# VH-VL binders against Glycolipid transfer protein 1 (GLTP1), part 23

Target 1, 202 residues: Glycolipid transfer protein 1 (GLTP1), of Arabidopsis thaliana (Mouse-ear cress) (o22797)
Amino acid sequence: MEGTVFTPCLEGMKHVKSDQGEMLTKPFLELCKTILPVIDKFGAAMTLVKSDIGGNITRLEKNYLSDPDKFKYLYTFVQVEIESKIAKGSSSCTNGLLWLTRAMDFLVELFRNLVAHQDWSMPQACADSYQKTLKKWHGWLASSTFSMALKLAPDRKKFMDVISGSGNIQADMERFCAEFGPFLHDNHKFLASVGMDDMKAS
Key: E = the ipSAE of ESMFold2; O = the ipSAE of OpenDDE; V2 = 0.75 times the mean of E and O plus 0.25 times the DockQ between their complexes.

## First folded at step 19 (VH-VL; framework fv_dusigitumab)

Design y3 (from x6 with heavy chain S107N; at its last look DockQ between E and O 0.59; V2 from the best seeds 0.00; counts 0 for: pae E 8.3 > 2)
Fold by OpenDDE, look of step 19:
Structure y3 (fold): chain C 202 residues (1-202), chain A 124 residues (1-124), chain B 111 residues (1-111)
Amino acid sequence: as target 1 above (202 residues)
Amino acid sequence: QVQLVQSGAEVKKPGASVKVSCKASGYTFTDYDINWVRQATGQGLEWMGWMNPNTGNTGYAQKFQGRVTMTRNTSISTAYMELSSLRSEDTAVYYCAREGYSFGEWNQYGMDVWGQGTTVTVSS
Amino acid sequence: QSVLTQPPSVSAAPGQKVTISCSGSSSNIGDNYVYWYQQLPGTAPKLLIYDNNKRPSGIPDRFSGSKSGTSATLGITGLQTGDEADYYCGTWDTRLSVGYVFGGGTKLTVL
């Protein structure tokens, strides 16, 4: 296959925002889906992370499909729920978007670490990424569970060999981080603007 | 005690409609989605759709699109599933099941509480 | 014809271990949490395993779940006669029309 495992993701980034610069629900969720096969390459270590991301995608997607016109834009989920005073609910799309964003923060940071620190082992890269992102939002149980999962992390070299394909995996990883990061930043910025970015575990 | 209590058995003619109720108690009704699942005699579980009690948002399985309607009355913590244009093949036990979510703890809970089931018989 | 594939039946003697497989695709098991349900004869389904490998309160630790790739497995150790039931795997499918999907069910017979 021409390219790398990131090729679909990189292509998907081009369509996430409208002509007016607004985050589109469907393209954003589709973009997030493209990273799931990449996560698979980590094996059992990332099964929990993948499932969690997938679950949040599914939550948002099924609600999107209930009224695609209404939820054309990503932040409409949050706006509607705030107006209805349900944004902080245990099943809210707001929470779904927040934790999806946080999970993606972790992934972006992970790949950033892999690019920046060629000497780090996979567990080191994962642990550092987790500490910089999800850990501060997790309780001791969630953190412990993640730590256990990391024991199953693949060998870095073997992992890189698997994802390299015929393209330049280092370049693509770097591009992924550079181009995906701003989307996450926008999500956080918006959520923060409405007081929803600091919600804790439910 | 957390529970879902469904309405009683129904006998319908082909072409008719049936509306099954599911009353929630012991928890906050609006914090969980309601799923509907049916099971024909000797057959497996078949998912029909979901409904969010807060928003009223729904999603239906393609097989039931245009024929199923899921609603709720939040004031009495009750979900409803109406199936129209009934056929003999719709004879089954129908279940409601709540599905919760958790954030920040790697939890999604799934369909953790089920109603006792409602038998719907479609016969000429 | 179920989206998720399970063996139609498994059997073992009391005290033994059994496994029930559930095979799907990337859009369902691959991308989402897997759940297992136990259905005793004449009763409503009961959640047995959630989020791939977690047990609800009241479920004995002899029940276990695992997920790998697009497949999931339910394990039952120390098989008891009371375990005789139908078991279903389930998950969400993230195709164009998001929906929940069940396996075809596995009948467990305790010999």
Scores: ipSAE 0.553, ipTM 0.856, lowest interface PAE 1.1, mean pLDDT 94
Fold by ESMFold2, look of step 19:
Structure y3 (fold): chain C 202 residues (1-202), chain A 124 residues (1-124), chain B 111 residues (1-111)
Amino acid sequence: as target 1 above (202 residues)
Amino acid sequence: QVQLVQSGAEVKKPGASVKVSCKASGYTFTDYDINWVRQATGQGLEWMGWMNPNTGNTGYAQKFQGRVTMTRNTSISTAYMELSSLRSEDTAVYYCAREGYSFGEWNQYGMDVWGQGTTVTVSS
Amino acid sequence: QSVLTQPPSVSAAPGQKVTISCSGSSSNIGDNYVYWYQQLPGTAPKLLIYDNNKRPSGIPDRFSGSKSGTSATLGITGLQTGDEADYYCGTWDTRLSVGYVFGGGTKLTVL
């Protein structure tokens, strides 16, 4: 493999903001799609996370395609839905963006753990990331399902070998966290500014 | 108690239009997309499009683009599908179906609630 | 005509097991959850399996689903005469100009 498994998403990060710093819908969703192959390297342990991310991307993208000019900027979904008093609906693009952002928080924290804790196993890194990011938003059934999926987590050393390719995996992983994290932070700051960052599922 | 109840059977001539209604009850209408699916006699299911009752946004299957319009009236929790320029091959049962989601609980329920269907017959 | 391919019919005796296949592509079954719908004669479809392998409340555990690559399978064990129906797989396609796609349907007969 040329580069690492992160190479496509690191390239995609260059395009997600306008010259004025606005988050662009299409480039942001394309960036999120490049992370799905990274999730695939975890195998069965991350099947649910991948499917949740994929579903959130699909909802946002189908609504984007219904009116691409109107939804050129990512946060327009939220602003329109707030003005129409529909942002809190379970089918809203606001909820889709929130849960997509939260799932990506989990991944960023997971890779931070792998960089910072060379001695942690994959289940340890995943469990710690889940505790810090998603667990507070999940009910007992979802939490129990995640805990059982951790039994399928790959061996860390073999995982790291698979994702490294010809590139510097630790440098790429650090760049991923350093560059993607701020985009997620921007999403949370905007959602919080309009009272939409604390919503629960359903 | 979650239900979708559709309007009654329609008989139309070629070239006319038909508008089918779908009234929701037992849940928050604006929280779930409505899909429209049709089925000719002895044939399979054919997806026509979706409508977001929250925003009014739609996406239509390519086959129906330009002939179908999907709308709603949120004050009476009712979705509508209108098909124009009818021809004999449009004779079918037309269903509305709710698309259920739970993004954060690891469940995406598909088309979990269906209307009873509306028979539309197109004949001279 | 259909984007997803199912056998047109399948049959088995009461008490036996039957499987119904659904073949698609990376842009549909490969990337998205697969759903199965049961349509009893003269009725609307009903959701039988969601998210590849989960059952809604009220669906007995003799109905099962699985997905591998770009193919999905519905399994029915302990076959009963009341299972005689048409079965459809369905999923979203990531090419949203295509949208939601169904298989052509499989008529199950219980001999």
Scores: ipSAE 0.013, ipTM 0.556, lowest interface PAE 8.3, mean pLDDT 87
ESMFold2 (binder alone), look of step 19: mean pLDDT 91; pTM 0.942

Design y4 (from x6 with heavy chain S102K; at its last look DockQ between E and O 0.79; V2 from the best seeds 0.00; counts 0 for: pae E 4.1 > 2)
Fold by OpenDDE, look of step 19:
Structure y4 (fold): chain C 202 residues (1-202), chain A 124 residues (1-124), chain B 111 residues (1-111)
Amino acid sequence: as target 1 above (202 residues)
Amino acid sequence: QVQLVQSGAEVKKPGASVKVSCKASGYTFTDYDINWVRQATGQGLEWMGWMNPNTGNTGYAQKFQGRVTMTRNTSISTAYMELSSLRSEDTAVYYCAREGYKFGEWSQYGMDVWGQGTTVTVSS
Amino acid sequence: QSVLTQPPSVSAAPGQKVTISCSGSSSNIGDNYVYWYQQLPGTAPKLLIYDNNKRPSGIPDRFSGSKSGTSATLGITGLQTGDEADYYCGTWDTRLSVGYVFGGGTKLTVL
């Protein structure tokens, strides 16, 4: 096929917003799922990241499926929970969305680093991305765990060879960062607008 | 002590309904989902569904769709599972289990606390 | 028949090491944390491993978990007679009908 590992993601981004510009729950979650196989290419180093993303997707999807009409739009989760004063709960979809967004921030930044810094090793790219995103929200245990995982990072060249299909992987990574970023910004903007963007680890 | 205590054994006729209760104590009831899992004699674990005590949201395994209802009474920290149109194949031990969430620590808690189980026997 | 596949049985002598495999797919083990449960005869299941490789309080370090791709493994070292039990892997499946899935269970016999 002419595509790369990002092809499903790039196609999925076209359907994330409604005609009115609203973030749709199902398409957004499906979009996030498309990145999981890409994460898998990092091997053991990103197992926890993948699982965490998957877990948050699952949490949101479970609740979405409980009432698809009600939760058609992504931010309805947050709105409903705020109204019910449960948005900060340990099982809230608000927290799920927040940490999903933060994890995706890390990934976008990681691929951005890989594109922008061709001379960086994989651990360097990962560490820098982590520092710019998730680290500030994590405690010492979480950050230490991540640091240990990074020791298992794949060789950059080998990794790039694996994800490079018949398409232009560099271009697709750039496009991924450029097009996915705005969705995350929108999530953060909304969460911030309702005072939920700065929640700490539960 | 964190625990889930389930209601006692039930004997039902085919076609009847059974409602099993699961009372939580020792923790904040609304902070954890409640899962229901059953196990027929000599068989493996079978997941039936989940319920969030805080919202009341539920999700059921396809096998039990239309036949199972999971509810809660938050005032008494109790979850309920009702299974209707009982069949002989529904004879099993039914478990409730809490499942928590952890954000920011690379954690998604599993079913870490289980009830003692409720034996439901369906026989003519 | 179970979504997750486990060997039906494993056995070893006391003091030995055993491993129990759990194989799934991208939509379950691949995408989510894996959990392991121990069920002693006549008792309710007990969480043994959570989040792929973490042990709850009270679980000895003889028990370990790992995950790779769409497979997970439970390791038990220094096997004891008290370890004789059924072991189940479990995780969430992110297909259209999101649900929790268990393996078929593995009966561990201590010889």
Scores: ipSAE 0.895, ipTM 0.943, lowest interface PAE 0.5, mean pLDDT 95
Fold by ESMFold2, look of step 19:
Structure y4 (fold): chain C 202 residues (1-202), chain A 124 residues (1-124), chain B 111 residues (1-111)
Amino acid sequence: as target 1 above (202 residues)
Amino acid sequence: QVQLVQSGAEVKKPGASVKVSCKASGYTFTDYDINWVRQATGQGLEWMGWMNPNTGNTGYAQKFQGRVTMTRNTSISTAYMELSSLRSEDTAVYYCAREGYKFGEWSQYGMDVWGQGTTVTVSS
Amino acid sequence: QSVLTQPPSVSAAPGQKVTISCSGSSSNIGDNYVYWYQQLPGTAPKLLIYDNNKRPSGIPDRFSGSKSGTSATLGITGLQTGDEADYYCGTWDTRLSVGYVFGGGTKLTVL
């Protein structure tokens, strides 16, 4: 592998916003999709997390493709759905964006933990990240499912070797967090501005 | 009780069109996507496309692009699938199915409620 | 050929266990939730397993699902004659464009 497992993500970061700073739908979703191979390196421990991220990407992408010119900008999904009073509906793109953003918060915090706490095991890094990001939005069944899945987490040293390839994994991981985190923050700020950032799993 | 009830069997000649209806009850019709799936005798399930009943937006399987139109009337909670330029190989049972997603409990529903099916026979 | 590959048939005696496989790719099973549908003779399909391994209300716990990599498995224990049906896996696929795909189906015979 040339570079690290993060190389495609880092290349994608530059396409996400327009010259005027608007979040672009297609480039943002393509960026998110480049993270799925990284999740694969966790093996069975992250099967549900990967499926959830992939499913929300698919939900947004299929709706984007139904009218790409209309949905060029990511937040247009939310604005249209608020105007038509369906943002809280089960099929809403607003719901898809919210939970995709929250799942990515978990991953960013996980990679921050791996950088900052080189003495932590993989289950410890994952559990701490979950507590800080997703737990407050989940009920006890979702939390229990995550805890059981962590028993399948790979050895940390083996994981780090697999994702390094020929590149500098520490620098790439730090850069990923530094650049992707702000995009997620922007999503949360927009969702909060329209009252859609506080919804819990139901 | 959540239910999808489809229109009755149709017999058509090649070149004609068919429009199958799917009436929803027991839930908020505009909250869930409607998928259409067909099954020829002795064959497997074949996905045709999806429709968002609130917006009317659709996505069609490549095989049916240009021949299928999926619509709805929200005032009577009814979805429609119209297939044009019928051929004998379009003889099948056509199903509507509800598909939803919900807030992040590691949960996106599949096609959880199906209509009873509508038999469409195309014969020359 | 179906995008998702299932064995065309499986059989076992009452009380036994069977598994039904579903093989796909990264663009479908790998990246998305997997669903299983049961179709009893002469009836519409019914959702049996959703989100890889969850059961809808009313589905007995002798039905189970799992997913590993690009493959999924439906398990049925305590086989009953009423389980004779066709079983389909399904998921979203993003290889060329976004679409839903089914496996070719597996006919379960209880002998």
Scores: ipSAE 0.365, ipTM 0.795, lowest interface PAE 4.1, mean pLDDT 88
ESMFold2 (binder alone), look of step 19: mean pLDDT 92; pTM 0.945

Design y5 (from x6 with light chain T94I; at its last look DockQ between E and O 0.77; V2 from the best seeds 0.00; counts 0 for: pae E 5.2 > 2)
Fold by OpenDDE, look of step 19:
Structure y5 (fold): chain C 202 residues (1-202), chain A 124 residues (1-124), chain B 111 residues (1-111)
Amino acid sequence: as target 1 above (202 residues)
Amino acid sequence: QVQLVQSGAEVKKPGASVKVSCKASGYTFTDYDINWVRQATGQGLEWMGWMNPNTGNTGYAQKFQGRVTMTRNTSISTAYMELSSLRSEDTAVYYCAREGYSFGEWSQYGMDVWGQGTTVTVSS
Amino acid sequence: QSVLTQPPSVSAAPGQKVTISCSGSSSNIGDNYVYWYQQLPGTAPKLLIYDNNKRPSGIPDRFSGSKSGTSATLGITGLQTGDEADYYCGTWDIRLSVGYVFGGGTKLTVL
């Protein structure tokens, strides 16, 4: 393909916010979808991560499609559920958004590590990223399962060769981290502002 | 005991509507989505749609869009699926199935509890 | 017609192992957890495997699931006569219209 595996992500990021700077549901979910093919390149090591992201996207998108006008903006899910006192529910979109955001935190941190620490092995980069993001929210079983999966991480060089395409993969990774990070930060900021950012596993 | 109990068999004429009920017990009704799946005789499973009992939000398979309505009565933990403009091809066993979510142990879904099924026969 | 592709039938003798494949695409199996359902003759489907490879309570460990890329596999070891049933894979498809998709089903015959 022309460019790198991040090209779709980079293009998608341009449409995530409205003219007024509000997070749009559909564009954000579509953006998150664009990272899924990238995750595939990690192979079996990231199967759980990919499935988790996909699951949370599905949860949000299902509800979005039930009333696209109502849920045009991403944070409306949370606001509506808070008002209805169901935001902490096991099937809530609030939880879906939170865990989607957390999963994306992991990915952003992973690619940040790959850019910043070119001497790190893939397992090192993955482990560090997980420790800085998802691990603190996971129980021992989830964490253990993930750790086992990470043992299947691909060779760094081979991985980089696969995702580089015809473009500048280093630049694209940097740009991805720089531009995607703020969206996640905004999600966390909002969730925190309504007391939903620290919800634990259920 | 966690279970879904569906209403009895239905016989309908073409063009009529059928409304199948699915009563949940043994768990918190609002914590799980309800899916509806049908199966014609000798055929495979066909997903019809989902309904969230907590919000009432729904999503229908394109094939049934405009013809199916999924609702719930939370006070009696009962989900409903109404299919209108019935055709002979709608003759099938209809199932409700709950689908749960979990967070923190990786997203968990899956239709883990099924009703016993409701046979709907459409014949002139 | 089914979005997910399964072999229509598999068979083996008691005590043997069988595998049932489920092939999809990136927008379904590739992006979501895969589930397997067992349907004994004349009964409602039963969840057999969830989240690619997890077994619900009561499901023996001779049942296993795996996922790789856009394909999933159900494994059954120590085949028993009682395993004769139809097996369906399923998952959510992330496209313009989110929907749950099933495989066409596989009839397992115990010889």
Scores: ipSAE 0.743, ipTM 0.902, lowest interface PAE 0.7, mean pLDDT 94
Fold by ESMFold2, look of step 19:
Structure y5 (fold): chain C 202 residues (1-202), chain A 124 residues (1-124), chain B 111 residues (1-111)
Amino acid sequence: as target 1 above (202 residues)
Amino acid sequence: QVQLVQSGAEVKKPGASVKVSCKASGYTFTDYDINWVRQATGQGLEWMGWMNPNTGNTGYAQKFQGRVTMTRNTSISTAYMELSSLRSEDTAVYYCAREGYSFGEWSQYGMDVWGQGTTVTVSS
Amino acid sequence: QSVLTQPPSVSAAPGQKVTISCSGSSSNIGDNYVYWYQQLPGTAPKLLIYDNNKRPSGIPDRFSGSKSGTSATLGITGLQTGDEADYYCGTWDIRLSVGYVFGGGTKLTVL
């Protein structure tokens, strides 16, 4: 009845930073979880994206829960792992944060495309977003897998109807991009400052 | 090649503790989480918890919280699981399994290498 | 914690195909990758399928996996007597008390 599919994540964005501007681990992960229902509206086309985001959230959250006081601030994971020289390890929280941030970049750019290009189909909007965000970090097999998944993308008009609810979907998509994007940028800025923002998968 | 080798079978009395070791070889021990999974005779797999060998961080299944401790010695690439206050229903085979994650290629490896198992018998 | 539901047993003749289902919820199968493990009698489990549908090196292509919504399926074609084993699905549950969950297991009997 009330609002759009974005309403929960727009509420979650209010809690992500401390009064001093520090990115808070638990609120950031809770915000990311509110995106999973939005991804569900894409159906089978986004099964892999959803699973990857869920897995990255799981990695970070289980480590947060092992010592919540120590990991109150999101970037503490990265600081600790750099000091221990494990930030590049396959099971690192640094790697988890990087790829979670990159997957969310893809989603933000996708919704920017839908706002800016009323005449684009869903596959076209997804492909353009992928090209601008994830493709440079992926090898040929990942890129090919994404291209095949696009064939399962929903009809754009039906997708928009499903996510609108009783709210203003155009305004909510614009707010989502305007508010979530800066958090992702802050993650990238921090990762770059410690040399961890340029890792490729393969 | 990549291998996890566990300590030998144990027979314990109720109320005692057991500590099972899991020695890794053929890979960088600190790059992969270690999970512990047990299996009573004729029953299914039961997850007990995980441990990050580099940080020492752990997470335990609720059922075992307060009775299990998972540790490691990185100098000898060995993980340990200690279960205290043993009961007859703790009689099982205990496995260690390595788990790694590689994000961004739509890949998270799962528990790809398992130890051979350690039989723990708790008997009066 | 979620409960992953598998049939207790399945059977078929050599050469035939079987499927093994694994039903869960949005917080586990819905949100996370699904894994399948094969346990031959008297041995440790072996990873059979990871990331919903991928095979580790050495697993023949007659084993396949898929996922739809909150349900996953292991498919085995060209059944051989050596496929007789217990099969488990597994995944992480993304709820606040994060934990790994296994299905109850399915015993495959070949004839």
Scores: ipSAE 0.217, ipTM 0.746, lowest interface PAE 5.2, mean pLDDT 88
ESMFold2 (binder alone), look of step 19: mean pLDDT 91; pTM 0.938

Design y6 (from x6 with heavy chain G100P; at its last look DockQ between E and O 0.06; V2 from the best seeds 0.00; counts 0 for: pae E 10.1 > 2, placed apart)
Fold by OpenDDE, look of step 19:
Formats: C-alpha cells, structure tokens, sequence
Structure y6 (fold): chain C 202 residues (1-202), chain A 124 residues (1-124), chain B 111 residues (1-111)
C-alpha cells in the first residue's frame, strides 16, 4: 500500500465542504467511513466505537438517500428535524450526527495523544482521549462498557506497526488531527447554535 | 500508605459459600478496578475476575462464571468476592489486587497493589 | 494448562544474568501489554514490570522487560540472593470475554 491507512481520509477531507463553505453530506459521510478500517486495527477494544460510528453513518446515509437533493448539506437534517420536533429523538439524524461527531472527537484526540505523547501507553492515550471527549456524555452503563473495552487496548508498538504503511504515519496522524478537527468543530458549533449539542447517553 | 487488607482465613465444607473482603485505603477506591486472583498451594496464579468499584461492573473468568460474585461497598472502600458451591479444589489463597482503569488516577498499569491474601480451606 | 507458557525453573549464581521467557498467542501477548510479577516465598505477588518494559517505582534497573511478537522476556542482571522467587507473566486476552491470563510461573533459584 502506497501511503498510510490515513491516505484515504486525507484525500477525502478535500471535498467535505462546498465552494461556499457548506458541509456536504455525502462527502462527509464518505470521509467518516474511511476511518473504520483504522478503527479495526484496535481490535476488540474499539468494537463499540466502530459500531457507533458505523451505525450513525448508516442512519444518516439512509436518510440522505431518501432525498439526496434535499439533504445535500449536512445540517439540513438537523433543521428539518427541529422543525418537525423530532430532533432530540434517539433515532434522529440530529442524534446520529451528534454522536458521530463525538465519536470522531474521541478518535481525533486519541491520535493526537499518540502523536504528542510518545511515552504514553495505548490504554493511557485512550483513557485520556475518552476523558476529554465521550466521558462527559456517557452514563454509568456506557462508561463502564468503555472501561471494560479499554482492558483490551492493543499494544502501542504493535498497533503502530500495523497501521504504518510505506508513508509517514506520524505525519499523517498529525495531519489527520489538524484537518479533521475543524470539521468537528463546525458540527459542534452548528449543533450548539440550535441547542442540540448537549444530549447525553444513559 | 496505599494498601489492601483482606479478611481472615476461612474453613468451609464442600457445597458452602465463602465471602472474602478486601478493604482499600490510602487512595481513591473508585479509581481502580479490583482483581481477584487465587493460588493453590504450590501452584501458580489464577485470575478470577475484575470489579469496577465505581460502577459495580464486573468481568469473570469463564471458569468461575455463575459461581463467583464480586461486589463492593464504596462507603467503606471494601470489595467482596463470594464463591459458591465450594469444592476441595477451591482450597487456595485468594488475593485482591487493584489495577488502574480509564477513569481513575494516572498510574502504572497492571496489578500494582495486592492484599495480603486470604486462605480458604475446603474440606469435609 | 496456563495460557501463557513459562519455563518451570531457572537458576544462576549471584552476579549473573538470567532471562525468563513467556510465550503466548496473538490474542494475548501479541496484542496486549505484558506484565511481570515477582512473588517472594510466603508473600503476595508484586508488580515488577508493566507495559512490556516499564518499571514501577522502587524496582531496580537490574530488572528489564521486553516483548517481541507473541513472546515476552524478563531479564535480571546482577542476580542477588534476594531475587530468589517465583516470577509470573500476565496480560489481558482479546477474546469474547475480557480476561486476564497468567503464565505458569518460573521459580528462580540463586545458586
């Protein structure tokens, strides 16, 4: 493989926004899909995270496909659901977008930690990332499940060896964090502006 | 001083249950998982399971599934391990040991603090 | 019987170097961090090495750990009589159920 496991993601980031700066639904979802193979490299430790990301992508994609023109832009889901008084539902696209964003927050922070802290173990990097992102939105059930999963965190060296291709994995991780972060920030900013950024899980 | 202090030796009949306690001190009880490990005389270490004192969540070794129950009382920083349907082969020293998890204090991983052990003897 | 395999015993004279091997599989040592425990006679185990090669506070640098593939190794240099003990490797296993596994233990005798 030429490059690293992040190569598809890095390429996908170039097309997420329209010429007018609007978040595009299809490119964003496709971008998020590119992270799934990377998550797989964590093994059993990230099964739940992968499931959440995949599920939320599927939810949004399904609704997008029902009317691609209508839902060309990512935030239209939220607007429509707010108008329909269903945005806060557990099965809403708004909810899906929010938790997709939060899951990606966790991943971005995780890779940020791996880059910034070469001396940290994988469990430490994961735990710190979780504390900075998902933890505050999770109830005791979700948090305990996550804690259990972290017991199975992969060896850092093993993981890095697996995700390293012919390219520079450190540089790609750093670039991933730098360029993906702003998209997540935009999502949070928008969701917050309409009062949809503070929902919690049990 | 960080320490785990376990309850005293137990003598039980086959078929009975035993409940061993492990009292933590010197650290935040809810910031570390409690593992239980036993060791028969002259034998190696055998992991039984873990319990998270914050949530009460547990994970048991398959061998003990359905026969072991790990609980805690956070108000007194005490963990409990109950083993039922005791057999002669359950005769061993039982240890509790703490281990960091994702929501606790940053520390070295692994079982870094152990109790002194509790001898459980199962005999007719 | 143990998921992780260790030699039953090793021995050396004071001042010498010894190594203790621990072999497992992809689901345990291959994917997860390895820990080493020292158990002096009549005492509870003590954490000796964590995260493959890190030493807790108070553990002298005579003790070292390494991992390669599905195997781990504990090294002890400058062997002392006080090092006579049982040594266990351990790690988490990435299977359907979250579980911790120990090696069978190695008895170190200082000659």
Amino acid sequence: as target 1 above (202 residues)
Amino acid sequence: QVQLVQSGAEVKKPGASVKVSCKASGYTFTDYDINWVRQATGQGLEWMGWMNPNTGNTGYAQKFQGRVTMTRNTSISTAYMELSSLRSEDTAVYYCAREPYSFGEWSQYGMDVWGQGTTVTVSS
Amino acid sequence: QSVLTQPPSVSAAPGQKVTISCSGSSSNIGDNYVYWYQQLPGTAPKLLIYDNNKRPSGIPDRFSGSKSGTSATLGITGLQTGDEADYYCGTWDTRLSVGYVFGGGTKLTVL
Scores: ipSAE 0.049, ipTM 0.654, lowest interface PAE 3.5, mean pLDDT 91
Fold by ESMFold2, look of step 19:
Structure y6 (fold): chain C 202 residues (1-202), chain A 124 residues (1-124), chain B 111 residues (1-111)
Amino acid sequence: as target 1 above (202 residues)
Amino acid sequence: QVQLVQSGAEVKKPGASVKVSCKASGYTFTDYDINWVRQATGQGLEWMGWMNPNTGNTGYAQKFQGRVTMTRNTSISTAYMELSSLRSEDTAVYYCAREPYSFGEWSQYGMDVWGQGTTVTVSS
Amino acid sequence: QSVLTQPPSVSAAPGQKVTISCSGSSSNIGDNYVYWYQQLPGTAPKLLIYDNNKRPSGIPDRFSGSKSGTSATLGITGLQTGDEADYYCGTWDTRLSVGYVFGGGTKLTVL
C-alpha cells in the first residue's frame, strides 16, 4: 500500500477543528472511521473495541444527519442533552461521545505501547493499554471478556508488517498518538467541565 | 418481558393521514431507538426512519421526508408514526422495531424486538 | 428499490445446506455490521444474525453469518421444512439520503 495504514488518519486530522478551535462533528467522525481498518488488522482480539467504536460513531452520525447544521459542532450534542436533562441516559449522544473517546484513549495508549516497548508482545501491549484506560470503567464481566479476547491477538511481527505498507510506520504511529491524543484530551476536558466524564458501565 | 404492541388496523382514503402507535413494555423505553419499517403485500421490507425516544431526535428516509413524523410520549412508553398525504401505494403493514445501542458492552445489536405490525389500507 | 442485492429465491432438500448472499457497497456492508432477519409466513420479522456472525439467544447454531468486503452471506445447514421463510439482510448506510437499507429478500423453499 502507499504510505502506512495511518495515512488516511493523519490526513483527516488536519480538518477536525474550526478556525476558532471548535471540534467539528463530521470531520471528527470521519477521522474516527479511518481507524476501523487499523482495528481490523488485530483480528478477533479487537472485535469488542471495533463494535463499541462503530456503534458510537453510528449513533452520533445518525443524530448529525438528522440536522447537520444544528450539530455542526461536536459538543452541541452534549449541550442540548444537558439542557433537556437526558445527557446521563445510556442511549444519549453524550454517553456515546464519552465511550467513543474512551475507546480511542485505549487505541492511542496501545500504539504508544508498541512504539515505546518494541519487546512487548501484542497481548501484553493490549492488556497494559486496557488496564490504563478502559478497565476502570468496566464491570467484572466486561473485563473478563476482554482478557479472554486477548488470547486471539495477532503475532506482533505480522501485524507490524501488515500496517507498514510503503511508509515509515514508527513515525506515523508516533504522529498519530501526538495529534489524536490532544483531540481526545479536549473531549475529556469538555465532558468534565459539564460533569459528564465520570460515568461507568456495568 | 420485552414487548412492542401496536395499534389496530386502519382503512384510509387517499389524501388522509394515519397515526400508528407502538407501546413498549418490559424495558427502559428511553434507552433504545425505535425504527419504523413497512412492507407492502408480497413485497420486501422498507425502512422509513428512526426515532430516539431519549432526545426525540429523528432521521427519515428521503422517500418519506415531508410526509412522515415520528414522535413519542415517554410517560406512557409509546412511540408514534404519522404518515400524511396517503396514496394507494402506501398500503402496507407498518412495524415498529427496537434497536439497542450498546455502550461498553462491545456489541451492536440489530432490530431485536418487533411489534406485531399494523395494517394500513389506502383505498379508492 | 433495494440498495442491497439478494437472490429472489433459493431452494434445497431437507437436511442440506443453503447459502443466501447479500451484495452492497463500501458505504453500507463495507463499513457497517450486517444483520439478518427471518420472516416466517404471516409473522413479523425476527432477528436471526447480528454483528455479521452472532446469533441471538434461541437461534440454533445451524444458522450462521459471514461478511467479506462488501458482501455478506447467511448459511443454513440441516435444512428443515420450518425454515421456509423470507430472509432479509440489513445494514446502515452512511449516505445522507439512504439511512438503513434492507435487501430485497430471499424466499427459501425446502422441498
Scores: ipSAE 0.005, ipTM 0.541, lowest interface PAE 10.1, mean pLDDT 86
ESMFold2 (binder alone), look of step 19: mean pLDDT 91; pTM 0.939

